# VHH binders against Serine/threonine-protein kinase mug51 (mug51), part 5

Target 1, 306 residues: Serine/threonine-protein kinase mug51 (mug51), of Schizosaccharomyces pombe (q9p7q6)
Amino acid sequence: MPALLKINKKKNGQTKIDRLFSKRRKTSLAIEKNHSKASMCTGQSPLNIISYNVPPLIVLRNKTIRNSIEVLVEEMFRDIQMRQQTNVLVAQCPRMIVETQLIGLFQSNYTSVAEELEQSIRTGDIRRLYLNRSDKFCGESCLILRPEFDKLFTYYLCKFKDQEHIYTLIFKLHKLLIENPLPSYTSEELKFNWEERRLLISMGFLILAGTDSYGISLPNLGIFTHILRNSRNDLSNYLKKRPYREVIESSLYNRNVSVACKKKNEAFFGWKFRLCDAIGAGLVDSFMTTCGRAFRLTKKGLEMKF

## First folded at step 1 (VHH)

Design b7 (framework vhh_3k1k_2)
Fold by ESMFold2-Fast, scan of step 1:
Structure b7 (fold): chain B 306 residues (1-306), chain A 124 residues (1-124)
Amino acid sequence: as target 1 above (306 residues)
Amino acid sequence: QVQLVESGGALVQPGGSLRLSCAASGFTFDDYAMRWYRQAPGKEREWVAGISWSGDSTSYEDSVKGRFTISRDDARNTVYLQMNSLKPEDTAVYYCAKGPEYSGSYLWDAFDIWGQGTQVTVSS
């Protein structure tokens, strides 16, 4: 009724005490319900942190950058489900890492190895690969060891052995990259004409990094970045659903990740590979508990859209 | 089973425009790169345009660059080829092709044609 509404407005406007009383009752009930629900539905306290001085995820006998990348590559598809192991994406994915994984592996000690990495890039022992922005990657650079880089070029030379023009182009590019390892190349430095550069771009061996600036890439690099993005999303979404966004390492490794796969050929990287990346990228923090190593999603990890 | 159905081919005058469509079914469309190929009488099949699985990367044969635009609509499982400034040399049967998953624009020799094609004739 309009008469009741007018009376109610006069009563509510008459004293602030009535508003405070009604607000207090509602707030008390809301607090009680939230407390009861939290106690009944979660039942868990935050994990008891004993230290942030955490042992490395992977124990290295040889702490060189080369050995570190080799060991990380060995972890790429370790501990994945059988359905993912037979997946064509796994077979086609280039064997490489992202720089965040070296940060995650070495943690506070990364500064001691960063100079060695830059020296190895300068000599061409390790190649930094440039990503097409269409891969929707999280702004990291990719690293590949020279033997794997050469193996992929050998694969493409064999694939195109009956196509003389393409074979010659790939052969000349590989020779140039071995003899003159630069972070980027001008058209003059590459010594290829416009048609040749366009063909190399269409094949995935070059990308435009700027005006007359070309970065080195590899075919199928989008597969690597796709799996990395999906691996980050899977880890983030799992941790978001955990009490306090925390998980014990052993509990994480025992999770059936195949339940998280929705698409026919969806794949995730192995746990240590993923965790080195997540820690190095600042998406996950690591700490020691009375029950062993644990992980927690950071604010950066919470805010990540994909 | 994979099905690709091309449409939109017609007879046009030089300088005219056409939009070709390719309706896809039987696979997870948004996970695959797509291409357009063409084949003129007495000539080998040639690649015309390609689009990545994400739609963010496109590539073109030099003779059509600046005149043709490839696009995709993942909600409709359809890939398009917008053809402008058509020339008699563009006369061909146009085929839609399904690539490998994900990085299909880089694995260009692995594209498969499943459809019957659509005839484009550019005549003076």
Scores: ipSAE 0.000, ipTM 0.123, lowest interface PAE 16.1, mean pLDDT 74

Design b8 (framework vhh_3k1k_2)
Fold by ESMFold2-Fast, scan of step 1:
Structure b8 (fold): chain B 306 residues (1-306), chain A 125 residues (1-125)
Amino acid sequence: as target 1 above (306 residues)
Amino acid sequence: QVQLVESGGALVQPGGSLRLSCAASGFTFSSYAMRWYRQAPGKEREWVAGISGSGGSTSYEDSVKGRFTISRDDARNTVYLQMNSLKPEDTAVYYCARGESYWDYLTGTEGFDYWGQGTQVTVSS
C-alpha cells in the first residue's frame, strides 16, 4: 500500500496506478458488502468470508517477473477440451499474457513487480506489444518474453525469405528492436521511410500510437484478443448465473469448458489464466472461505458489456 | 578468447541416463543462444538441441524429443544436456556450439564460429 502512494506522485505510471487503485476500491467495497455471514459452503446462502488475504492462484518457482510470465503462459490452454476448429485457433495463438494477469497474480504485492517489469522492458528481456485494435473488452497491451518474441520474428523471416524487400524490412526492424528496446519509437528512431513504415503497419508489426509515436505489435494478435474477449465473456456469464454470483474454486474448475468450445470458432483460455486476468481487471473478487478459495463477480464485472 | 569445453561423456548401457556440461568463457554468455550437436563416425554433424539466450525457449531434433533436455546456468556460464532413455544410435561425439545471436537456438544448416573439442558418448550393452 505505501508504495502505491509513492508511485502515484505525478504521472510516473498512471495506467498501472489506476488499475491498483480500482482493485483497492473493489476489495474495500466487497468487504463492506460482505460482513461476517453465517452461511456455510453451500449454494443456499452467501459464502462465509474469512479473509481477503488470498494466496496466489499459481505457485511460483521464484518471484521474478520472467518466471511469472512463463507460468502464466503454461496455463493458457491447460486442461481444456477442444473441438478440431478450436485446436487450430489454439495452435495459431501467440504465447503471451495481458498485463492485468500480473496484477491478479500478485494482488497487493504488484507494486514491487511493476518496478521490475519496467526494468525488464528497458533491457528488452520482456517486450510490451500493442494490440492491433482498440478494444474495450481487452487490455490495451500485452507482454511477451524475449525468446518468444524472437521466435515469432524468426518465423516471419523464414516465411518471407524469398521476398527480398519484405525480408529486409523485418530483419532491420528486429535488429533495431533488440539493440534499442524502447516502449515506443518516433519516425526518427525507427529510421524507416514513409513507405516502409506504412508497410510495417499494414503487416501488423507497428501501430500508430500518437502524432509521431509508434508502438510495437505482431501480425495476428487479433486471435489472442478474440480468445481473451471470449474468455472474459464466458467467465462473466457463468458467474452471473451462480447463486449470489459466487463460486467455490473447486466447483469452477469442474466446469466443462468444452461445452462452450463446441461452438464453431470458439476458444477459451485455461481457468487460472482467465482468473488472474479477471481479478487484475477488477471483474472478479477473490476471498478465502472455510471451504477454500472462492470468486465473486464484482459490480464492475456485472455491468461490463463484452 | 572464446572457449567451449564439453564434459560428461561416458560409456552407458541402453536405457541409461547421462548429463553433459559445456563450460563457456571469453564472451558474454547470457547474450547468446547455445546449441548441442553430435557426430557419429563417418557421418556429418547434426543439430541435437538449442536454448535461447534467456533459457525460456528450447528446440530439439525429432529423434531426441522427450528424451533429452537442454538447460543453462548463466551464473556458471554453463549449458547442459540431460540425456535419458539412451539408445545405441545416440552414440556420437557431442559438441557444444555458440549461436550467432540471442535467438539462434533453432535448427539450421549454417555453420558456427565456435565449437568445443567434444565429449564422447557411447551407448553399448
Scores: ipSAE 0.000, ipTM 0.096, lowest interface PAE 18.5, mean pLDDT 77

Design b9 (framework vhh_3k1k_2)
Fold by ESMFold2-Fast, scan of step 1:
Structure b9 (fold): chain B 306 residues (1-306), chain A 129 residues (1-129)
Amino acid sequence: as target 1 above (306 residues)
Amino acid sequence: QVQLVESGGALVQPGGSLRLSCAASGFTFSDYYMRWYRQAPGKEREWVAGISSSGSTISYEDSVKGRFTISRDDARNTVYLQMNSLKPEDTAVYYCARDSGEYYDFWSGYSPLDAFDIWGQGTQVTVSS
């Protein structure tokens, strides 16, 4: 009968359609899952964030401020050491950090580190060096360990050994800074006359930080600031060209190694040194993906200017 | 036991081609990002190429870009490096390395070469007339 044949055809057709539909949907979901995983790893679509609880970039055996600076200083040229260790800029660059690197290293735990840092500055174990106005593009001061600070003063005393007036002035400054380690100095606290202060400023040992406030600096800090500026610009410009301005850590590391191999006469900071700075400066955010740690350029990083 | 075994290294003339293979065992090969490195006499190891676990992210050192091709065969637990237009400066021992991403992040305090948890024995490539 035609009505019964129509019912049987609909029953058989519906069962077949339902099975094909279920099978195709399962296959489509599997393909979609595979495509999503591929997109997460390629950066051709936004990376899938699994956590903002990111492991530290550098694992510290001892979480003291001194050890943190020592470990960061070790990272300055680690990833590019083969040719850079003989480069004149690398040899002459003071071994020091910027405060943003401590912020990037400790992130949510930085408040405790900031207190320890101020105590270490008060004791003179760590010196805060102030950048001149043109070098303040980062908005941060440099931090140097006491042995490196003393080494640099010894270098300048030796350089000026045959210039009695200049030698005496540098010697007096170094002695003052050792005996009275302050983060900044008033004219009264410096105990130098106007002419002596003017000469120290002209030589690069002091900067005027306010109406009656002097910051301690060092001659030729421009080497460090030049390398830091170039490091920030290189990272920002690379991330600006990435899909969604995101990169997997291993891909960023591989790129950094490639760049270092090509730039024989240029000094570059190591990738962890640069990443701690960029995170602490708010130029880059970090997050976890199924393919490991990743970085994304922030709005501040997009707007970064020379 | 986790192992990487490289093969395919040989003496070739400039402009020649070689295919290097890296056979993996003792781990779920398909879960790992794989890399090729090389080390010339008197020099540190340098990165050459990398391929993600999915095979969709591929990267090269600039000096080999357009000449070398990295690929993987997860059914055979093998990563390959096809090397074309070989130059004398490509002369090195070539190493296969495993990078889990997660493991690399936890070992980030070490030198870059120490950040990779498993290395192969290496295979010698010599490009000479």
Scores: ipSAE 0.000, ipTM 0.093, lowest interface PAE 23.0, mean pLDDT 73

Design c1 (framework vhh_gocatamig_d2)
Fold by ESMFold2-Fast, scan of step 1:
Order: C-alpha cells, then structure tokens, then sequence
Structure c1 (fold): chain B 306 residues (1-306), chain A 124 residues (1-124)
C-alpha cells in the first residue's frame, strides 16, 4: 500500500501552480476582512453602507465550475456597443476566463469549489493557460473549457497544415495534452527535445513556469490580454476620478450605454466579466448601500499599473 | 470524433414547411453555439440562423418570422423549423458548430465543424 502511495508523488511544476492558486484564494479572504475593517471608517464615505454581505454579481442556477465558466463567457461581450460587436478583436478573441473571475464570483465560498476545479484540470475537462508576463500581468492564468481548447488546436493545425515539421509538433503536443492532462509539465513529461520545446515556446504553445516546469499557452492569447488590460485600465481610471473612489452599480452600467469603441483596435469586456475579475484580483471591493450594490477601488487597485 | 449529421431536407411546394434536424456527437454540446447556413447555386454561403449556448438566437432578415432555430441539449440536437417557404429558400443547408459563442457571418472562419449538408428544394 505505501509503495502505491509513493507513486502518487506530485512534480515540482504542480507544486508551483498549487502555490499560485493558494495565494489567489487567500486574497479573496483578505478582501472579506478588508470590507469589515473599512466599515469602521464609513463616516468618510458619501454612501450609506448597509452591509458587506453582497449577493453574487451573476446568479447561477447550476454552481458547477463548468457552468460558471460558461456563464462568464456569455458575459465577455455583453453590454458592448454596436461598434464593438463588429470589432475584429472581439471576433478573434478566444472564449475563456481569467481565474480571478471565479474568485470574484464565489468570493469566500471559492475554497469549497477549488477542489472541483483541480479535479477538472486533472481530467482535462478544463485547461489552465498562462498569460505572458510582457503584458504586465503577475503570472495570471486563464481557464478554457476542453471543447474550446480542442477547437483552437484544430485551428492551429489547419493554419500550419503546409508546414509539416510545425504541424507534427502541434499534433504531438495536442495528443500528449489529451492523453496526460496535467497543470504543468517537466521536460521529461513533454518528451520533446530542447529545440522542439524552444520552438513551441517561440510559437506561444508553452511558457517557462520554472527551471524544468512548463505551462501551457496558445499563440493568439495577445488579443485576450489586450482586451483584459484595456478593461482593467478603463475601470481603474474611471474609479480614480469618482468621489471617494466609489460608484453605485447602476451608475456604472449606465455609463456603458453612452460609451462606444472609437478605434478599430479598441475593445472592452462586459461589466460583469470585468467586475468579477476586479473583485477576485482584490482591485475593487463591493458593499450594499441604500441605493443598491456599490464598488470602491482598493488601495491595491489605486497603486497597480496595468 | 466530432460529427454533425443533418436530416429533414426534401422537395416542398411554395408556402410549405420543413423541419431540419442536426444530431451532434463527440463534444460537450451545451457549451457551443450552433448555426444553420445555406448555399444556393451561384451564391455565397450565408448564415440563416444561429443559437448561442445560452439559448439566444439570431436570424437573417429574409427569414425572420418564418424560420425558428431551437436546441435540445439533452438530445445533443439543433433544429430549424422552416415555414412559408419561398423559391429563394432553395439551397443546400449546413449545420455548423461555432468555434466561439458567435454565429455571425463575419465569424464563419471559426466554424470548424460542418455537416454534409441537406438539400431543400422549393418548387411546384
């Protein structure tokens, strides 16, 4: 029995991803505590705070991780203006979420569903993709549903169909990821030589997560990260200009109907998609007022550069 | 692995009705948008109707009020109910799986799986 238990030993790459995931969960608990402490200083706010017990931004009929990702994906481009709906970036953006959005959606209850997420990643039902550091993100990751992940690989196989060497590498990578779904991979687990791994990194299919730890990515994630960065900057800059850095939810949504994308290379995510991200990342706090739900830019949100 | 199988095409008189069915397998059906496209002789392939994962629908202007798209996630099927058929509706109809949760014609390159097509002929 002990020998069988020893076979279950986790790799260094999995440990690093587990640590990053644990840090994100602790942040959601810190947000809850910060709300409680802020209530002691409410006399400085123009808003009458009733409660820090805030209903979910999105009401889920089915609270599974899969349904949560599906509903968040539906919110990606909701509330956008007609100009953005025909935007090339919107059309080409992969349908996926940032992990902070699950933290923001479930808040303190996220710990109860974290094991479901890890199980789904191990079965390959959900894939974790890593965002490039060059976009000024601090090792953030995305979650994509297995069917969407497989379709994007099919797209890249078609794109490289006339480049046999590259086609073969992508085909072998996809097959490996299906047959052995792991949160991260060592060079031994990937079974590619050094030059093949470097080529996959240069194409955007792999990133270095550690000394001998590789995270999975996709070549066209720059579109997603561009829209995410624009969305975070827009929200942060808007809140910085508000009295006490606070806004009522209805006032925030009403702003969106009067704001249109003015450039072909400009796009924003929908409000609930953005707010789940901002809350989960600790950039924005939520609370109930006599006028409904409100949001406040945190100290972390004020100090962050995106 | 992924398959889309259309059925229900045939010959009908102008003003008649047909129901097209598309049976899907090899993927998590509820997570995807599905669409019906058609291609008439000498014309480009065009989006007729689409249905998002959440159940929202889109239609081309010439079929609004006449055609209804629906889905059954328990049966992994999408349907196109066609009423008040006209000669200009004559085409090969294709079931397509959306790559993203969009079914607009501008996103056609992201419809990566297509059925074989089913012929609809509206003629006396």
Amino acid sequence: as target 1 above (306 residues)
Amino acid sequence: EVQLVESGGGLVQPGGSLTLSCAASGFTFSSYALAWYRQAPGKKRELVAGIYSGGSTVYMDSVKGRFTISRDNAKNSVYLQMNSLRAEDTAVYYCARGDYDYVWGSYEPYFDYWGQGTLVTVSS
Scores: ipSAE 0.000, ipTM 0.103, lowest interface PAE 18.8, mean pLDDT 74

Design c10 (framework vhh_gocatamig_d2)
Fold by ESMFold2-Fast, scan of step 1:
Structure c10 (fold): chain B 306 residues (1-306), chain A 124 residues (1-124)
Amino acid sequence: as target 1 above (306 residues)
Amino acid sequence: EVQLVESGGGLVQPGGSLTLSCAASGFTFSYYDLAWYRQAPGKKRELVAGITYGGDTVYMDSVKGRFTISRDNAKNSVYLQMNSLRAEDTAVYYCAKDMYSPFGDWLYEDMDYWGQGTLVTVSS
């Protein structure tokens, strides 16, 4: 969808651009037609594996952590917007990625990338946020770029500008997080009293991660968690219904797969980002076949309930 | 390391033919859309022909029926067969790899890797 969205962003239509767009639409129809042929190529069941050395799902010119997060964020939110007619959920959702998407993007190369990530967290260029649901996402983490993190705090300061106590609390928290970017904080490190910490937790800025350990979060992350859960559940249910729990990559992009057991207005991340997430979380394996890249639901993925 | 290396350019008379070849390495060739672009002196690069990973093709209106794009996944190569060449076909021809997207439109900015180019001159 990114290439189609690029055309839609142009305010002045030119004959040349119109021709390119028209030609690509015809090619997309031909790709859908070729999908049937590709499916016939995979008449083996299970699929014949030729290699586990698989190319990246998203090709990056600049493989820095910052650029990787920027690309993932931009692509994720374009695809969500294209799929959801209401757009309310997208507008409220913080622009960030799940760390598993980064793991799935780099796969075997992630160990090298992890070092750069830790350095960026230490400098405060990237903030790690915690998604904490008591049953399914305990300890799951997200990554947000510093400018977006600051923008969200500016939004909340503006929202609470006429509520002095809350404004002061949010202002102090933001200042502390900028000056001392730690992965977690003790009560002593936060320097807030019990009532202040309780209020920050109730507002969604802090999560209790241990007996005297606080993780950083943001209000309305429940929306992001909901979309992530729906995306994983949809992918898992789709793969469970495929022969041998396997699918050729082209099948995921060329067919409008109905979302099993969900309403049409539920928000989902796009297939590429669901695959990065699922691979990084160990729910899906990727491999090469004679007819292209394929995916298989792992034992862990099969046993997951969302 | 991704590399695209073009060959087959040269001087040819109007009405003649040439076959351009592009040898690819450093990526799983069969999964990506490939394109041929051209750039004449003083002009912007324009799409000549594209071929999807599935083998479907698109062509610029002025080359339809004269040019044929094809690929050989076993040899990691893409080809442009050019027939009935005209003076206006004179340009440097570039092989380009599309950023993987079944919905891409082969915009210049959607190409993530480019070859060095090969010169085609159509002149009597």
Scores: ipSAE 0.000, ipTM 0.109, lowest interface PAE 17.9, mean pLDDT 73

Design c11 (framework vhh_gocatamig_d2)
Fold by ESMFold2-Fast, scan of step 1:
Structure c11 (fold): chain B 306 residues (1-306), chain A 124 residues (1-124)
Amino acid sequence: as target 1 above (306 residues)
Amino acid sequence: EVQLVESGGGLVQPGGSLTLSCAASGSIFSDYALAWYRQAPGKKRELVAGITSGGSTVYMDSVKGRFTISRDNAKNSVYLQMNSLRAEDTAVYYCATGDLPYFDWLSEDSYDYWGQGTLVTVSS
């Protein structure tokens, strides 16, 4: 039939979408695919999916929650350049994880691990720490092992050794938290007066979690949150620029972190630490290819801004 | 309390290799970060290499690709393998240890314990 309706597809006023799908970018993507194929695999495409059942990112000697947290903490600052490792934020960052990393590490097997985690929290062997509710990470929690938690309290007791009132307050708080390991506390359960609770909040040891509900935190936990946010943004922005938002694991690990960290106060967590978090949060999918494990930014990951 | 004892220093020709060893006694070694510092005559001490309890490493730019730091927790020891040695590597080498998370590799105040040093001389 004669075309009575002519829809003119004009590209005038095209923005980021046109840039992403430009002929130059498509040519670069084709070159990269040919290069990756020549260097890593002999298949018909660089990223031929063979399975969505992937081996764990980290191989555990034992699958206990304690060992899982210990191994994740070992990954926090792995593969960091000298400039980043001398960074004050890295030196002062508490050694802990976020729960999404356990979800990402165990995936479909997480249900059994979650039960063990709740038992360990009940005994106080693992403490759940809360991020500031005004942050974009509102609703997320950090997990810290009791030896590290006790070490941090010992540090603050030493720091305030010559300030009797503050020392006594921190000492009493630590004792209460070890003797009565609760996920949150009422003012009655804390047994501190109004001024003492206000001071503990101002110091970063408590957060207001609800009406007469207090969550446990640590001073300078914002350092951990800052590095985590930077790490998520770096990973997301890198994947957004990759062909099809996909990358082979080895290619990802070859990225030079020192090139990304241009300021003394910029720091990123190690790759496996970041990848467990991103997978657990649903921001990144993992899959097996003929060229090994690969990662893809999900729709959720593309739409998220941290 | 941790005590550190260095060994393996000596005289070597330019382009040669040496392995330095640091043996720790006392407290739990596996939980500690360890560093190699060096001091040339008339100069300040400088960080050469470091290794965390988890095995993450740091190197000064001039030794990267030539030196390798490693640890053996079963033997309470840390090692510095030095290859392609140069005259400017001549110094007394010190093993030092401290605890994370409040650890700054470049701040000598971050280290709780220091060894007595081992002399490395690279002959021109």
Scores: ipSAE 0.000, ipTM 0.172, lowest interface PAE 15.1, mean pLDDT 75

Design c12 (framework vhh_gocatamig_d2)
Fold by ESMFold2-Fast, scan of step 1:
Structure c12 (fold): chain B 306 residues (1-306), chain A 127 residues (1-127)
Amino acid sequence: as target 1 above (306 residues)
Amino acid sequence: EVQLVESGGGLVQPGGSLTLSCAASGFTFSSYALAWYRQAPGKKRELVAGIYSGGSTVYMDSVKGRFTISRDNAKNSVYLQMNSLRAEDTAVYYCAKDLSEGYYTLFDSWGTEYDYWGQGTLVTVSS
């Protein structure tokens, strides 16, 4: 029994999802204790906390994983495309989400949908992709719907149609990924030689996830990572300067519009997209006040460097 | 800093041959893939041929079987042997290396991501 207990302690591992939820819940409880006294909506005192049971940031027509990804993707470029229709970063950015956004969207209810997500990944209806085009987001996980995934492969096949070797590699990779959807692949499972795997890595279709383990990625994910990093930094830096590192939701929306108009060479994702990410990543906690939903920077969010 | 110097361009008749050379400095040559791009009058810049650090090669369909890309790591040089030249091969030829390791634009058809280009060498195929 003592040996079994030692084995259980050595298995203190939790999934990324489990870790984020546990950490988020603990942080929320700790902050609640600090703000047990009356607060004002004006930010001149700690905000008046009514509840930590927060309504969904986005109201879903249907609570399926598919619909939640579709809605998050709609929020991804809300107001940004209208203001920056010629922005190359927006035009080149793949339509996908980070896994943390699903966590932030469902919050306390995410456990109920995690199995649906895993089933959709096993069938290939949703693909898990890895970011490895940023020095700060190596190994970050993204989710893309199968139709968008196939559309991007069709785009790259068309782009490289006059380059037989590259075309053949992309075609074979896409076929393999459709026929055998796995979270990662060995060199044996990929059936590509060293030079072919090197080219696919250089092109952004594969990342090295372990000694003989390859994760699936897509070209131009570096643009997604760049915008995500800028979005997280902007939100964190704004909250660091707020009284008690707290802000009401309406104040975030107004600031977003102002900042987006001034930064012509930088793009930010839509506010709901960013908030779902920050909440799911444990960088921001949410709570209800007399003046509506509010957010505060967690200790993790304060310490993060992107 | 990174330097790429192309040479070997000139005027040749249709059906002729020419060898282009690119001398490289300022980086660990053997660790990088190199490519030849060209820009023909009135056309967009396009990938002609690429060579990986391991020696594997990629060619544009229209030059496959006529052009051969090679590298000499001891000389820090990449070459493009051009045979059976056609009027449509007339272009300024540029060599390029990866700007960022692992970036997918290593063999991007248009080379829009590369900051490290040589000055180019003009190839004119005319009678």
Scores: ipSAE 0.000, ipTM 0.111, lowest interface PAE 17.9, mean pLDDT 72

Design c2 (framework vhh_gocatamig_d2)
Fold by ESMFold2-Fast, scan of step 1:
Structure c2 (fold): chain B 306 residues (1-306), chain A 122 residues (1-122)
Amino acid sequence: as target 1 above (306 residues)
Amino acid sequence: EVQLVESGGGLVQPGGSLTLSCAASGSIFSDYALAWYRQAPGKKRELVAGITSGGSTVYMDSVKGRFTISRDNAKNSVYLQMNSLRAEDTAVYYCARSEYDILTGSDYFDYWGQGTLVTVSS
């Protein structure tokens, strides 16, 4: 709780949160341009490139947005080295995805699911959550399925069961979000007074975005953002050291993220989860070679610092 | 009311193997996180292994590569396969069900078994 108060009291918080909406629109455009540019590249790699039309990283039997999120969530901690499996961060990490992973999963077919996603958000079947570290993640937002979202609210209601004022605020917020599912809320739509909204922001349930625009968040999303940042940084740093900044998929999966890792709280997401994110965020491009699928660090990925 | 019953404990020599089982009655397990804890004499109870309803697992550092947690929702059971047992694994082992399908502090485990003793001695 004290750490959340410090985060939400930043003087430029409104500017940073408003910037999240702006960066998100710019990020989507940049991703499309990076994919197009990569598809047009020839002869810059020692790898024998045969196609830029790459099969999905995860083959879905059911291509609905709900099933796509469920399958991505299953990949969150798959392929974990044994040391990472005992990490408390893994156990406590909310089960959700970043929107960039849907872009990476569907690639050129993303437009077919974008409308379904917006409809699911408006019905409340899927909730969009905003990350408090938007400056580090170039307009990142998360998606969580309603059953998991409700489960997390139930957890916080139980945690605050003996604190009547806080319990009542969380209960009323959850009820509002179920009865009136919106991608963002005005102060009038929330029906909370100034002190109640301030408290919900300090607790991590609301983010103020722009003037009188509130996004939904959850406490302890710092665990998810920590693992996401470390996952991106690990992939980027590895690729920076490769010839032409390229790697064959099988070589990447065979990389032993050291059993001798010195940081006990270090955790990474599973490879397919990470790669969908990196492709969707425009950090990595994929292509087919005579030796299978390969990945190359983009200019955006090369310039990123985490 | 939910009851958890552990079985499979016993005396085993160092390097040996045991499989612990935990069966639930009075409720279905499929929507809950399940965990194995242990407590040695004079020590605090500690998380050995946990598994969520979705199959995600967590292990204590000292048991990684030696122990495997699994679940069988059709049999309403959770298992701990223990290989390459060491003297320091000697403890009473408890299974527990999480209130909210979350592997977190012991305060959020709403049902505990009676425990099964594992002794590793030559």
Scores: ipSAE 0.000, ipTM 0.095, lowest interface PAE 19.1, mean pLDDT 74

